# Designs tried in a protein design chat: VH-VL binders against UPF0128 protein PH1314. Part 21

Target 1, 225 residues: UPF0128 protein PH1314, of Pyrococcus horikoshii (o59052)
Amino acid sequence: MIKMLEGYYIIENPGVVPAERRFRMKDLKAWGYDLHLGTIEGERAYFISKTGERHEGETYIFKGKEYHVSRTQKEIPENARLLARIIIERGNPYLEVWLEEEDVKFPLTKEDPRIILKRIWEKEKLNQLLKHVRAVGLTTDFYKDNVFTQGIPLPYEEYPPKVRRVLREVKDIHRDLTGFGRFVFQYFGEVDKMHNYRLYWTLPTLHLFDIDIANEVDKVLGMLD
Below, E stands for the ipSAE of ESMFold2; O stands for the ipSAE of OpenDDE; V2 stands for 0.75 times the mean of E and O plus 0.25 times the DockQ between their complexes.

## First folded at step 10 (VH-VL; framework fv_zigakibart)

Design c6 (from a5 with light chain D50E; at its last look DockQ between E and O 0.65; V2 from the best seeds 0.00; counts 0 for: pae E 3.6 > 2)
Fold by ESMFold2, look of step 10:
Structure c6 (fold): chain C 225 residues (1-225), chain A 120 residues (1-120), chain B 107 residues (1-107)
Amino acid sequence: as target 1 above (225 residues)
Amino acid sequence: QVQLVQSGAEVKKPGASVKVSCKASGYTFTSYYMHWVRQAPGQGLEWMGYINPSGGSTKYAQKFKGKATMTSDTSASTAYMELSSLRSDDTAVYYCARDYDWLTGYFDYWGQGTTVTVSS
Amino acid sequence: DIVMTQSPSTLSASVGDRVTITCRASQSIDSWLAWYQQKPGKAPKLLISEASSLESGVPSRFSGSGSGTEFTLTISSLQPDDFATYFCQQYNSYPYTFGQGTKLEIK
């Protein structure tokens, strides 16, 4: 849904934030993990370690249990799905990650999503996300204030074509990638080849763990720079 | 299936006025700006202006200020363009054209055109 | 006002030929340019937006390129259905303006 209200341009999709989402090996690697097949206390299991920390053939003790790495996976196995969800416990968000093979669940990690998001954004050099994130929970909020010369906000009809193009990209992200989102935008004009604008963007946190979505959001946040 | 259907040809005398209609169907009328473009015989295309059917705001090319008046009726999904004080050089085909996506500035659907002939 | 100048005014070509039509803007319009096809007695049809973005349903033999002040429309292998007049249109600044047209005649 698109609407204008008193100097603001609002792009909102009130879709459903999914409870869980499937991810790819490239996402898991961006999160900073290797996926292993092996044994835990002699029983076949999938498990993770920090990238490069454990190697094929290694046996080690972790939290009182014996792990053996039979194979470090290059891809998610064809008969398996990498899944994650955001849960809230005592007001704190956690990213829960597991592998599901033939309806058997192998828990992989439960960690503060802010730690993992920061790791992703630093590794992938997603500087707009790093600079403008303000809150992380079930949704993640971004705020960008790029106002150097402020006046009365312009009406949409007076936005330059490039600015209108950015707003269509936001609409496409909400429609095609995230399903849910709220984008609030003010534009004050171009002065000395610099666009003067302010924005607030709310997106589902779980989708920001998809590296391709994170890249697209970062790109759009910087399009007027 | 987006469709823009314009009113029929008009023959007018100098000094008269004419009101061309453009009925839209197959989409949400208030979600797209409507433009008007004219084409004089043997000539190219000339942008006249637009109307936002949501709220009725308009913009006119300077050449058509005071000559053209654009309005819309959202209950009828119809845009109108009225030409006043007609002269022979107002003889042209007049098109309504839907903006691609609210207001981008280029047009993906056009009416069939309305020929306005001004002769004494 | 931004003046859009097309060349040539008329172009004759054979089926299968590669055809190029040019459009020049009197000042930079970045990439905010569209191309239209118009057949006799018909309204224009949108072919390309943003200088190079092909409209849905338009054959891939059509392509656009350019930025700033110089733009081209190319038909890679001319077909009989491509007989028409072609217009460029800038939407960078008000008032929006069109080129004067290029009539493509098939031999």
Scores: ipSAE 0.447, ipTM 0.780, lowest interface PAE 3.6, mean pLDDT 92
Fold by OpenDDE, look of step 10:
Structure c6 (fold): chain C 225 residues (1-225), chain A 120 residues (1-120), chain B 107 residues (1-107)
Amino acid sequence: as target 1 above (225 residues)
Amino acid sequence: QVQLVQSGAEVKKPGASVKVSCKASGYTFTSYYMHWVRQAPGQGLEWMGYINPSGGSTKYAQKFKGKATMTSDTSASTAYMELSSLRSDDTAVYYCARDYDWLTGYFDYWGQGTTVTVSS
Amino acid sequence: DIVMTQSPSTLSASVGDRVTITCRASQSIDSWLAWYQQKPGKAPKLLISEASSLESGVPSRFSGSGSGTEFTLTISSLQPDDFATYFCQQYNSYPYTFGQGTKLEIK
């Protein structure tokens, strides 16, 4: 606790954590899913399956219901939106995904966001996110400790240009990508071209399901390595 | 549009003091460091130091410690630089310059400059 | 202090010429270098940051390159508006320091 009160630089955007977010087919694909148009128990429906698991023309039973794949979608339909939200139920987070076509809502999945994020990060080789994630809820917490020598944290004005650039990138991410975030940073100096630092980073979980945002966050987390 | 408008030319005698102002507009004054750079006649540019209008922290080049005092008035969005114990070699054009973004170390907007002439 | 040395101090060229200005640092400054253009009686104008990043609104005929201790500013095809004095500036470490300048004049 004392360590957290000593000499840190904070970049915070109070913004808004979105209750739900619209996503692209690109994102759904990154999540490891195919989108299908077909029937569930004979009724027209959109549904998803793991990438490559189901094919057009296939009929199968899933969770006691009969599914028929009429078409595997390449894009989100023109008159539809792919939406998702994070909900906390009985202390556990869930990613709820659905497709809205006009006035009809098609539920797609309700899964542990941690499982899906892990899958995304492994596939995309986002190693910083994998390594430094600490908690996933409505927001996600990252913690990275690259302290190899103990000392008094330096003031911002003493940060080298590279470090200050990283902080600017964080600010830009908050401003341009997430609209919300808290980044707490301690810097202890550079030794043998190695940066000695500690960081805490809180971001909206939903935004991390945007593969482009995830990549940017991962990049920034690794910039000082 | 970002603008930095400096006070007018000054003529001083040796030993006197002068205070140059730099009024900022078109952006959030406290969100950017303000630097001061001088240029002697026919010479190059010389970084003097900076002030963070947010909190008022300053950093001076060693050469200007004790010579220059940088201050700011957030209510007026104005940065000030005072030079004391003026000498003939203090004769120069003095510029205020905004840091590009926070404290990056290079400058995107400049005042028009203030000529300070020190002569007996 | 890091000493920035520009060369040449004066350069005479004609419209349409390709010109190159060099800036050398007394020690490595990585890529933390900016270039400025200054015309008589005017304040410097930022052209390039991080050695090669062109500032918005600056013509594409301007380019910067280099890292470590040697840097170059290049104007691919000199225009009448380009005759001015150019300065490099390091922001790797305090105090920030400028080159002595290169005056580009019409031949």
Scores: ipSAE 0.588, ipTM 0.842, lowest interface PAE 1.0, mean pLDDT 95
ESMFold2 (binder alone), look of step 10: mean pLDDT 94; pTM 0.957

## First folded at step 11 (VH-VL; framework fv_zigakibart)

Design d1 (from c5 with heavy chain Y109V, light chain E55Q; at its last read DockQ between E and O 0.91; V2 from the best seeds 0.81)
Fold by OpenDDE, fold request of step 16:
Structure d1 (fold): chain C 225 residues (1-225), chain A 120 residues (1-120), chain B 107 residues (1-107)
Amino acid sequence: as target 1 above (225 residues)
Amino acid sequence: QVQLVQSGAEVKKPGASVKVSCKASGYTFTDYYMHWVRQAPGQGLEWMGYINPSGGYTKYAQKFKGKATMTSDTSASTAYMELSSLRSDDTAVYYCARDYDWLTGYFDVWGQGTTVTVSS
Amino acid sequence: DIVMTQSPSTLSASVGDRVTITCRASQSIDSWLAWYQQKPGKAPKLLISDASSLQSGVPSRFSGSGSGTEFTLTISSLQPDDFATYFCQQYNSYPYTFGQGTKLEIK
């Protein structure tokens, strides 16, 4: 924790944002997708569809190609990895998702991460993330302004225990879950059990697609409300 | 191994001063607040205050303002507490104690204690 | 200042007994309470934080409960190593304050 300005505290982990992250079936499900094994144009392939949209045994045409669903996967195959990355193309972010089985790469989707994140947060009722997101790129910015009474910013040592706990949890999230993050916090005191504070939180966008991380971040964002 | 080692017992006259040291090892000294707690003979524990070795911020219990001065030497990983204008009722075992994390307010590692005896 | 009052001041028990120590705060401290064990001539040892969080290495026979103003430390089955003085400590507000201690001795 570093004091940059009067009353401002920064909790920063300058670690590396991974280019790729491995995800679980539960994450893909949270994203609103089913994973299928079948054929594309007669060739064996993994592909996805929106949850409940396609079923085993179904043959359909999508974007001019014939798909056949042989099996809807319940789990990621043991010899496979679900991977994703955030890329910026022409100033726009994209979530690129693929499945690697042995030495074969199966592209699954390339979509606007903002759309998928919103869908996840709505489905999982992550209201803090929905309400306070401000920017989404390689990193995602959250901002909360909960200042109701004008006052002098307090030093960390004068924070209530609950507030210090929040900051410690942010520290731990950076350390244990994201490996990267910047949290800027200003606290103006408590009146009638209401905390007056302002925060900025920057996290790797890719990590927010881990549903467990998203839940934890949402929880922490709401701890002082 | 994380440990705190305090200086030896002190015997002082009323009006004198004493400085107790607490040497930390096994962890990053500047990452943890250091508290001081005293215990009079046969009595309970009394929190005196703490210092943040990173930056030197101190907080004292009102009772010990003007009585205790907490300092630290990061190069030596050592915390110090000086007691001034000693009185008989300052006779006690004084402990340094590491805060569990970023000022949680509870203490997970303790020094062995330093006995300070004030007598005429 | 928040006054912490422990009860009883002294408790005599036998090995195998279930032991309960109470700590009362003069005002609400939410769950910002720690329990310590101290043996003669030794520094206190942290047992429990946040009223009920057992510290690493502490036997599971120790447990803490409570919130607000009433807290309890329980030893489910007393062992010979458990005879000591126990202290509660609040860290809700400055100054941090301790209970006066409960001496657990052999019956």
Scores: ipSAE 0.870, ipTM 0.955, lowest interface PAE 0.5, mean pLDDT 96
Fold by ESMFold2-Fast, scan of step 12:
Order: sequence, then C-alpha cells, then structure tokens
Structure d1 (fold): chain C 225 residues (1-225), chain A 120 residues (1-120), chain B 107 residues (1-107)
Amino acid sequence: as target 1 above (225 residues)
Amino acid sequence: QVQLVQSGAEVKKPGASVKVSCKASGYTFTDYYMHWVRQAPGQGLEWMGYINPSGGYTKYAQKFKGKATMTSDTSASTAYMELSSLRSDDTAVYYCARDYDWLTGYFDVWGQGTTVTVSS
Amino acid sequence: DIVMTQSPSTLSASVGDRVTITCRASQSIDSWLAWYQQKPGKAPKLLISDASSLQSGVPSRFSGSGSGTEFTLTISSLQPDDFATYFCQQYNSYPYTFGQGTKLEIK
C-alpha cells in the first residue's frame, strides 16, 4: 500500500529534467533509501538511509517513465496527469497511487487537483444529500456551491418523521464530508507549517473547496443539537 | 454492551408518588432519547412520553401531562420518571426504552421493567 | 389519537406453519410502524422497523409488509422460540400508540 505523501503529487513526463536529478525507485532502494521511510519538508522529498544519511530527490523513473514529486498543485504543468485513487476508510483517509501500467488512472487535465476532488465529492455526496433534502420539502436553495441557504423553523422534535429521517442522513453525510475535507486540506499542500498542519488535521475544512457547503450543513445540523 | 437497568419493585398507597430510575451503560447517554412505556397487568403497551437527556426537552402523552415528570442526570447516565397522585389503575410494569437514533420513534433497547403496585 | 387494531387477538399454530398477524391503523401512518415480540415476564424486543426493515440479529423467517393503514407481520416457518405476544407500534404522530397485542400459542 502506497502511503499518503503530504502535500505532494506525482507528475508524469514533467518535461526536460537534467539526468543527474532523475532517480529510479529501484536505485533509491539500492542506495539504502526507501520512499516510505523518508521525510518530507517543504517542496522537497528527503529520503533517509538506514545509516541516517539524508538525500534530497525531486524526480524519479519507474518502469521506464519519468515522475516528478511536487509539493503543490500550483506547480502542475499544463500536460500533467494525476495518477491516484482516493480511498476513505472510517477515520483514516489515504491515497493510493497508480502508475501508467495500472488498470485505473485519471485523465490528463489542466485543472487544479482541488477542483477534481471537489467534483468527485460533489458527484457522490452532494447529489445524494440534495436528492434527500428536496424529497422532504425542506426550505433550501440549491446551487453548485451552496446546498442550504434557509434554516428549519420548528424544534427538531416537532417535525414529521420523514423530515427527521432526512436530517439524520444529513448528519451522517456531514461526518463523511468533514473527514474528506481534512484529507484534502492536509495532503494537497494547503497547509505547510507544523502548527497549521496539526490544527487543520482536527478541523472540518470543507471551505478549502471554495464552497459554503460545510457552513450550510453545519447550520442545519446545529438545529438538531 | 448496551444496557438499561431499572430500580426495584414498589408498593404504594393511593395518593402517593413513585420515582422510577433507569441507569444506562455501554453508550453515550446524551446521544439518545429515552422513552417511558407502561403495561398494566395482562394489557398492552402504553407510551407515556420521552426525554432528550441532551438539554432536557420532554414530550408527554396528553394523559400524563401534570401526572408524570421525566428528568435525567447526565453525570450518572440515569433517567427518572416520577408519577404523582397514584391511583389503582396506575398499577403496571414501567419500562424505560432507548430511541433507536435521533427520535426515530421506535425502541431498540429496553430496561427490564419496574413493577409498581398501587393498593390500599 | 391513532388507534392500532391487531388481528387475531390469539392465534394457535404448529411448528413449521406460516403465520400472519395483521395490524390496522385508524388513519394513514405511511410506513412508520414497528413490530415487537414480548415473551412472558420479559421486556419487548424490536423485530422490525419502518414496516419492513428487519433488525440485526432477528431471524430471517420474520418479515413485515404494508403501508398506509394495513400492515402484516409474517413468520414463514414457525419455531418453538416464536411463542410470544406480538405488538405493532406507530410513530407517525404523537402520541405514539401500540396495538392491543396478538398472542401466538404453539399447538
């Protein structure tokens, strides 16, 4: 299993890179380095040998392809491809990376990875939530970037059973969304200091998507407290 | 293991009051509504009301307004139901029962019951 | 108040029989109905919620169906352990109300 690399992306065919900066995964292991045992600081990946020596690497070659490990989505070349699948286990999100020979990979895109993840989240979670809320006639205003704009006017206990069921589903979906937001914020380079990293690891951070969805969902769920 | 344990049987005279306790364990007490249901000898079940231990909101069946008082002690994870001005027709087994999830209105965990006998 | 009426009040059946108990609401309750089993001297046990949703740990021989005002609980192949009184309960509106119960007796 490929562990999550905080703030880093794998970029296929980064263009012209001097030969002396290219590192193959097998060569790194032969030199006593292991990517899984390395440390990541700033925009450079550091690999620690078993003797304690540090080595800095930016680009590597795997199975005949050149890959660049970059800290931020802001530095993604126009022809870059993201080769990853996001897997969210309860409480433990992680990123699996696929190389060219794998069965599944993302298409080429010029879009910020945050936008790609936002689309995945919107497709699977937002549409599900939207369907249920509309079905019970809750006062809502639905747009791409805004799920709820209106509150519920009565105490939770006084709503019909169908409305209470939808609000219970919103609670469960919100739990998943906050976990996903923490993952995206932490691992796509939006936080680069240790202090901020620890703070954001524990915060619901869906504002990262430039959408008020977390705030609107929190507003609705606040009425159930 | 989720469990509700109720206080022991009570024998009371007409006009007296009785307070039944229900101690919860194995789950977060404030996350679930607690209902009270009674069953007269050889009869069916009668819903009395509920309490939300988070905040103390209560809802009573009309018949029990002014007669039953539901309270809770979050530090002790215990719910209480006090019944005043007892009459012979209040003789019943009294159950506390946990709402399944955020007031679904059906009950997945029940106490063992407390027998209250009202006799002269 | 919504009145819940069960039929029959008492049913005698043999092990292996298919048994059906009915519950009727005095007005529509959609699918907001639960079924409970109560054995002598014990608290009720939740069997089915939302008219047809089987609870964890309840044998698959139990099933529920219906909506609106007419509901049924079916035991496809009666076992000795199924000797009990069964109650339906509506949670569509306050106050929540139960049926009078159906006592199932094994021949």
Scores: ipSAE 0.288, ipTM 0.755, lowest interface PAE 2.5, mean pLDDT 64
Fold by ESMFold2, look of step 18:
Structure d1 (fold): chain C 225 residues (1-225), chain A 120 residues (1-120), chain B 107 residues (1-107)
Amino acid sequence: as target 1 above (225 residues)
Amino acid sequence: QVQLVQSGAEVKKPGASVKVSCKASGYTFTDYYMHWVRQAPGQGLEWMGYINPSGGYTKYAQKFKGKATMTSDTSASTAYMELSSLRSDDTAVYYCARDYDWLTGYFDVWGQGTTVTVSS
Amino acid sequence: DIVMTQSPSTLSASVGDRVTITCRASQSIDSWLAWYQQKPGKAPKLLISDASSLQSGVPSRFSGSGSGTEFTLTISSLQPDDFATYFCQQYNSYPYTFGQGTKLEIK
């Protein structure tokens, strides 16, 4: 059941923040990359480039190495998995992405997750995520203050049905999509057709690179707008 | 197999009290509000109120304040509804009903009903 | 209190017919409305939530629509198992209230 502390409700799932996660071609494309099969210095490899930057049959030099694009992939190969993790190095977060074909790993990129997330959220018009993100590390924090008329905080039982649904949607996201999460919510009532509320939401950063999960989180963040 | 099983029919005289039980199985009892709904003979359905089994918070429809008392025993996964100072117009079938998800306000699982008859 | 009024009170129909039952709220309840089926001597069974969301295990011949103050339950091709009494219920505001019921009978 939900927990109340001085007019706040906390919805938590104590699951584990994932160390690594499998992703789809749809996600890689949303991150702004094409996946290629070809050669690096004559040796068979998978590698990425920015969407549309390199084409099949192209040979180019990148950081002193010769790349040749044999085929631009339309899907992740059946015998492979696209994997990523968030690592912290000297206080800075990085999204590390690789393709694992059977037992062989092909590094694809290592980039600041904040840059990639901003690119995804802008392209997909996930405005709530853009506006309310506070911090990005192994977890990502959102904070939204939509209080225009302060009143006495309401208990859950006195929330309008739509507001109660927000909390249930958060519970479902934590259970079904992210496994871990912490959502803190306070509701002051509806005044002049505007909901007055405050929220704080912590989610695993790695899951926010799944564009379907990102879209669900954005939708819930904006549900009372 | 989510199930609510209620106690058996009761026949009471005016002024007496009755306590109806509703035993839950197949789900986490404390995760769902439990509602009580009555149906007088030949009449429609009437919401009486609910209890949150986690912590015991209750809400009653105005008509049933002071008449009905809702409680629960989490160790037995059982909800109770007690009617006091019975009158003949309390004759009805009383249902327990589980909220769909925490507190939505609609009910996906119902007990079989308990007939309470009040006659002199 | 929000008064829920169903029409018709009784409806006679034949197997295979398309039937529609209407529920009117005395004030807007947005889409916070459920439909239940009740057979004699049995507890109600949830069919539809949020005006149009079909409950798991309910046949697809049942559908719901509406918002605000006017709502309908439709059975596209009536089956023998569908003869029962149907109730709407609002959960927009306390106290939660039910319609008076619509009895669906064999013609």
Scores: ipSAE 0.710, ipTM 0.890, lowest interface PAE 1.3, mean pLDDT 93
ESMFold2, look of step 11: ipSAE 0.690; ipTM 0.882
ESMFold2 (binder alone), look of step 11: mean pLDDT 94; pTM 0.958
OpenDDE, look of step 11: ipSAE 0.712; ipTM 0.895
ESMFold2, look of step 13: ipSAE 0.597; ipTM 0.843
ESMFold2 (binder alone), look of step 13: mean pLDDT 94; pTM 0.959
OpenDDE, look of step 13: ipSAE 0.785; ipTM 0.922
ESMFold2, fold request of step 16: ipSAE 0.641, 0.594, 0.595; ipTM 0.860, 0.842, 0.842
ESMFold2 (binder alone), fold request of step 16: mean pLDDT 94, 94, 94; pTM 0.958, 0.958, 0.957
OpenDDE, fold request of step 16: ipSAE 0.853, 0.848; ipTM 0.949, 0.945
ESMFold2, look of step 17: ipSAE 0.679; ipTM 0.877
ESMFold2 (binder alone), look of step 17: mean pLDDT 94; pTM 0.957
OpenDDE, look of step 17: ipSAE 0.729; ipTM 0.894
ESMFold2 (binder alone), look of step 18: mean pLDDT 94; pTM 0.959
OpenDDE, look of step 18: ipSAE 0.626; ipTM 0.846
ESMFold2, look of step 19: ipSAE 0.656; ipTM 0.864
ESMFold2 (binder alone), look of step 19: mean pLDDT 94; pTM 0.959
OpenDDE, look of step 19: ipSAE 0.734; ipTM 0.905
ESMFold2, look of step 20: ipSAE 0.624; ipTM 0.853
ESMFold2 (binder alone), look of step 20: mean pLDDT 94; pTM 0.958
OpenDDE, look of step 20: ipSAE 0.746; ipTM 0.904
ESMFold2, last read: ipSAE 0.616, 0.680, 0.034; ipTM 0.854, 0.879, 0.632
ESMFold2 (binder alone), last read: mean pLDDT 94, 94, 94; pTM 0.958, 0.958, 0.958
OpenDDE, last read: ipSAE 0.829, 0.839, 0.863; ipTM 0.938, 0.942, 0.952

Design d2 (from c5 with heavy chain Y100S Y109V, light chain E55Q; at its last look DockQ between E and O 0.50; V2 from the best seeds 0.00; counts 0 for: pae E 7.6 > 2)
Fold by ESMFold2, look of step 11:
Structure d2 (fold): chain C 225 residues (1-225), chain A 120 residues (1-120), chain B 107 residues (1-107)
Amino acid sequence: as target 1 above (225 residues)
Amino acid sequence: QVQLVQSGAEVKKPGASVKVSCKASGYTFTDYYMHWVRQAPGQGLEWMGYINPSGGYTKYAQKFKGKATMTSDTSASTAYMELSSLRSDDTAVYYCARDSDWLTGYFDVWGQGTTVTVSS
Amino acid sequence: DIVMTQSPSTLSASVGDRVTITCRASQSIDSWLAWYQQKPGKAPKLLISDASSLQSGVPSRFSGSGSGTEFTLTISSLQPDDFATYFCQQYNSYPYTFGQGTKLEIK
């Protein structure tokens, strides 16, 4: 799972990016949504709105349909699961989100994941993710270049403990949190109290919608600053 | 089950050499650095150095440079440590110890120890 | 070399006691400190890494704290199995070094 290649240190987990994933109310709130039970055109349904935009007892029109909010949920209902997946349509990624109550599916949203991720990262002040994201599709790529020295890349044996600790954190994220990932790293040493390094990190986009995983990735991206 | 099994006790005369083996099982031998640590009778622990089994690279504490030689045989999943020009003060228990995660610097699995006694 | 100094060298205690062992580094080692337990005739056993991270399978009565130059190992309610010698180890800088040990004895 750990390899050296031409001055690069690579940490891979070659697992499968899951097709769909279960999420918690905490995540939905981080995405910026409230979950409601009520009616759509008189039929019982679950649906979302932006946090604070709609209230219990409210009736409103959205995209030509009448919505009535009976109850704003504090938690995902006991007999339900909040689910999401990333789909690609005509080359564009979408986050599809639904609630499955028993065997009945209630579509909640289908949105550009880049818009939702940016909203999450801004709200949660995940500045490393904001600054270093390069691409979002089925996977999300981060690139950070903090090289200010003219030295050559150091071998792993020369990495100080804190740098080796970053690599361990990445390995643990891939193993315990995401099940898939690729981290490509070069380290050039510490000069003038600054770590000089370059990294490229590919992670499953779907997992970045888990707020705890997003926080951990942001922490690790900034660990050498 | 991760395990390190060392060779048996050795009794040697001054001037001789000794080679201690450390057989690893239950994990991928080349994924983890192997360290050697000594403990003289009634004394504390002293780090001697390590070997990277993947490429054979070694690092020695200054005190043991020229005294200890660390090698490995990846086909046998076995690390070796040889002491040369033995003296009475080389009498100690010698441990192999696996690094906790490739090379973190602390050790999660230890061999049972090999007692080397040097007496004339 | 970074010198690791433990105190006390010997500690007598009874089952049920709370005990604290201190380790001091001659220069800052941030949090790069491990604690080991060693019983007579046995290899050391890792208890704590990174000053405070409890190793899997180690009883929760063990805890560690500290950073920089001062570190402590605490056993909250001493059990018969805990009578042993305890060592700290720094891995901030080569050569890696151990404290001289603290022998925890039955009173």
Scores: ipSAE 0.016, ipTM 0.589, lowest interface PAE 7.6, mean pLDDT 91
Fold by OpenDDE, look of step 11:
Order: structure tokens, then sequence, then C-alpha cells
Structure d2 (fold): chain C 225 residues (1-225), chain A 120 residues (1-120), chain B 107 residues (1-107)
């Protein structure tokens, strides 16, 4: 524990964790869903299903309601927004997703974000995220420990150029992609061409549902391997 | 626009000291390391060291330890380099140069240079 | 210290020529190499970083390549504004070191 109080480098952006975020069709697809326009109990509605599970023209019963798929959307309608938020209920996180078309809100799903993230990361082969995730709430915590030798952490100025570059990438992610983040880093040197380091990384969970951001974060986590 | 403006030319006697200033503008002074590089007449470039204006951490090339002292004033957005015990071979143009980012090791903005002449 | 050796020390060329300058490091510096252009009485200007990354505002006729111990700066078609002295610089290890320079002059 004492080691965590010495020789660490912090990259922190004290921005705001968004209450909700707008997403693209690309993201929804990455989540493993199709977006449909049709009817629920005869009323016009947008709804989702797992990729490939439902087809245009299909009528089916789901949770006691009749669904009819008129069209499977290729894109989010121009007059609509795909939105999501993370909520914590009784200690459990939920990803709530909905579509807003003009002034009408269409609920799409309420899911455990951990299940959805795992599915995304497995599908996209984001192995760093899968391996190093520790907690998922409004924010997500990653921990990676690659320490082979015990020693005194080095100051930033003694980091190799490659390591400094990685930290700059973290800074840029916080600045350009997430607007919020806390990255705590300790570096113990290079042994046998392997970098010895420990890192903690906290990011807004919602931003990780952006597939492009998730890919960038995964890439950075693996840069020192 | 980002720029570094250095103090004027100096003429000194052997054994004297000189302090060169480098005023930064157009960016947050404390966000970038400041390097110093010298160039003797008709010669190449020689890296002297750098300072982190945020915290004041310095690193010197071995050759310039004890010769150069780098400091900064954040309130003035100015970096300083003092040369002590001047000799004739200290005659050179001295440049301050901003690191491109968080200590990348290459320099994207340069001062105009300060000529220091040491003569008896 | 890592010694950077440029070749040639002096190069005479004509407008429109393809010019190549070489920089060799005494030991591997991976891709941690920058190129600068310096004109008489002026400070150096950063052209390329990380061996091949062209800086903003630098003409596309400039390019860098190489890794390890051998690097090259290439000007595809020499322009009048390109006659100057060019320096390579490694930032793999302390102390940072420069090549001795290559003076590109009019033939």
Amino acid sequence: as target 1 above (225 residues)
Amino acid sequence: QVQLVQSGAEVKKPGASVKVSCKASGYTFTDYYMHWVRQAPGQGLEWMGYINPSGGYTKYAQKFKGKATMTSDTSASTAYMELSSLRSDDTAVYYCARDSDWLTGYFDVWGQGTTVTVSS
Amino acid sequence: DIVMTQSPSTLSASVGDRVTITCRASQSIDSWLAWYQQKPGKAPKLLISDASSLQSGVPSRFSGSGSGTEFTLTISSLQPDDFATYFCQQYNSYPYTFGQGTKLEIK
C-alpha cells in the first residue's frame, strides 16, 4: 500500500461524467442489436432485437406484447437520436437505451452493462479490456500489473520514450475522447526488454460503449506489452 | 501564435557569469518542458538540458553540469539559463526550445537565439 | 553518448533534383529521430519527428525513413527555399545528440 503513495505519475482530467450520451448505429450494432421500426401492440414504435434474431415482416410475441417488424433500420433516422445512460439501482448498474424521435421517447432496453461490454469486447477481440477490467459502474476501473522486479518507481523523466508516448496517448484520450479520466501509473524500469509497470485507469462507462473509444483504450493498454 | 523570445546578445570576460532569458507566449508555459541547445560558431547543435517549468525539475547533459543552471518563473512565463565561469569555448549561440509535448525529446518551437561572446 | 553521423557533410544540387541525406547512429535508437532545417542566422526548424512523421506546414516533398541505426531524409524535388543545413537528432537516450549537419548548397 505504501508503494502506491510513492513514485506514481497521474494523468487526470477532472471533466464531467455524462449523465447520458448519444450513440451511432455503428455502436448499437457493436452491442449486438438490430434496430427495428414497426409496431408494439399496434402502435408505431422503435425496438431492438439481437442481431439477426428478427426480420422484416415478422410478427412475434415478446413479454406478452405483439411486435411487428416493418423495417430493420440501416441507420438512425435523421430526426432521431440514439441515447443511453448508466444508472445504479440498489447497488447494480444498468445501461438504459432509448431512441428519441422528435419529442417521442422509445425505450429500447435496460441491461446489465457488464454483460453488454463483455459481449462487445469478446466480439471485437478487445482482450486488454476483458482481462483488466475490475469494476463497472458510472465509471469503469481497469487495473494492469506487469511487475517482475521490485524496486523504486522511476520519475517520469526517466521513462523510456516509448513509455512516455503511451502516457501521452492516455492524456490525449482523456482530452479528445472521454473528457474525463484518472490514470495512475508506476514504472519500475525495463528488464529483459519487458517494461515493468502498474496502472490504474478510470473512465466513464458510457464512453466505453463507443466502439471507437473502446478500441483506442484497448490499444493503449496493450502498447507496453 | 506560439513563440519564444530570448534576451539580447551578451559580451563577457572569462570567469564571469551570464544569464539568458527566454519568454514564452501563445501557450500554457507550464505544460511544456523547455530545452536549451547551443551552437558554437560554424559548428553543430549541442543539447544542454531541459527544465520542467511545472515543478522545476531539471536534467543536464554531463558536459554542462556545473556550467549551466536552468530556472523558470511561471508568473512571467520565462525560462532562464545561467552560465558560470565563462571560458572562450563557451562562445556560442544559445537557444531555448520547447519540447513538442510531454517530453517527446524533439523541439517544435525555438527562440531566436542569444549570442554569448566570451573574450579577454 | 550516442554519436550521430550525417553524410554527406556537404551536398551540391540543383533545383528539381532528388536529394537524400543519411544519418547513422552509433547504436540503435529505434525510431526516435528528428530532422531539422537551419538557415544562416536562424534557429533550426523541425521538419520530421519519429523518423517519418512530417510536421504540420512542412512541404510534402520532404520525407523521412529508417529505423534502428540508419535514417534518411529525402527531398523529392529540390526547391530554392530548401538550400540550408540539415540536422538529425536522436532522443532515444540522454544526452540527446545531433548529427554534425549537412549543408545543402546550390550546384
Scores: ipSAE 0.813, ipTM 0.931, lowest interface PAE 0.6, mean pLDDT 95
ESMFold2 (binder alone), look of step 11: mean pLDDT 94; pTM 0.959

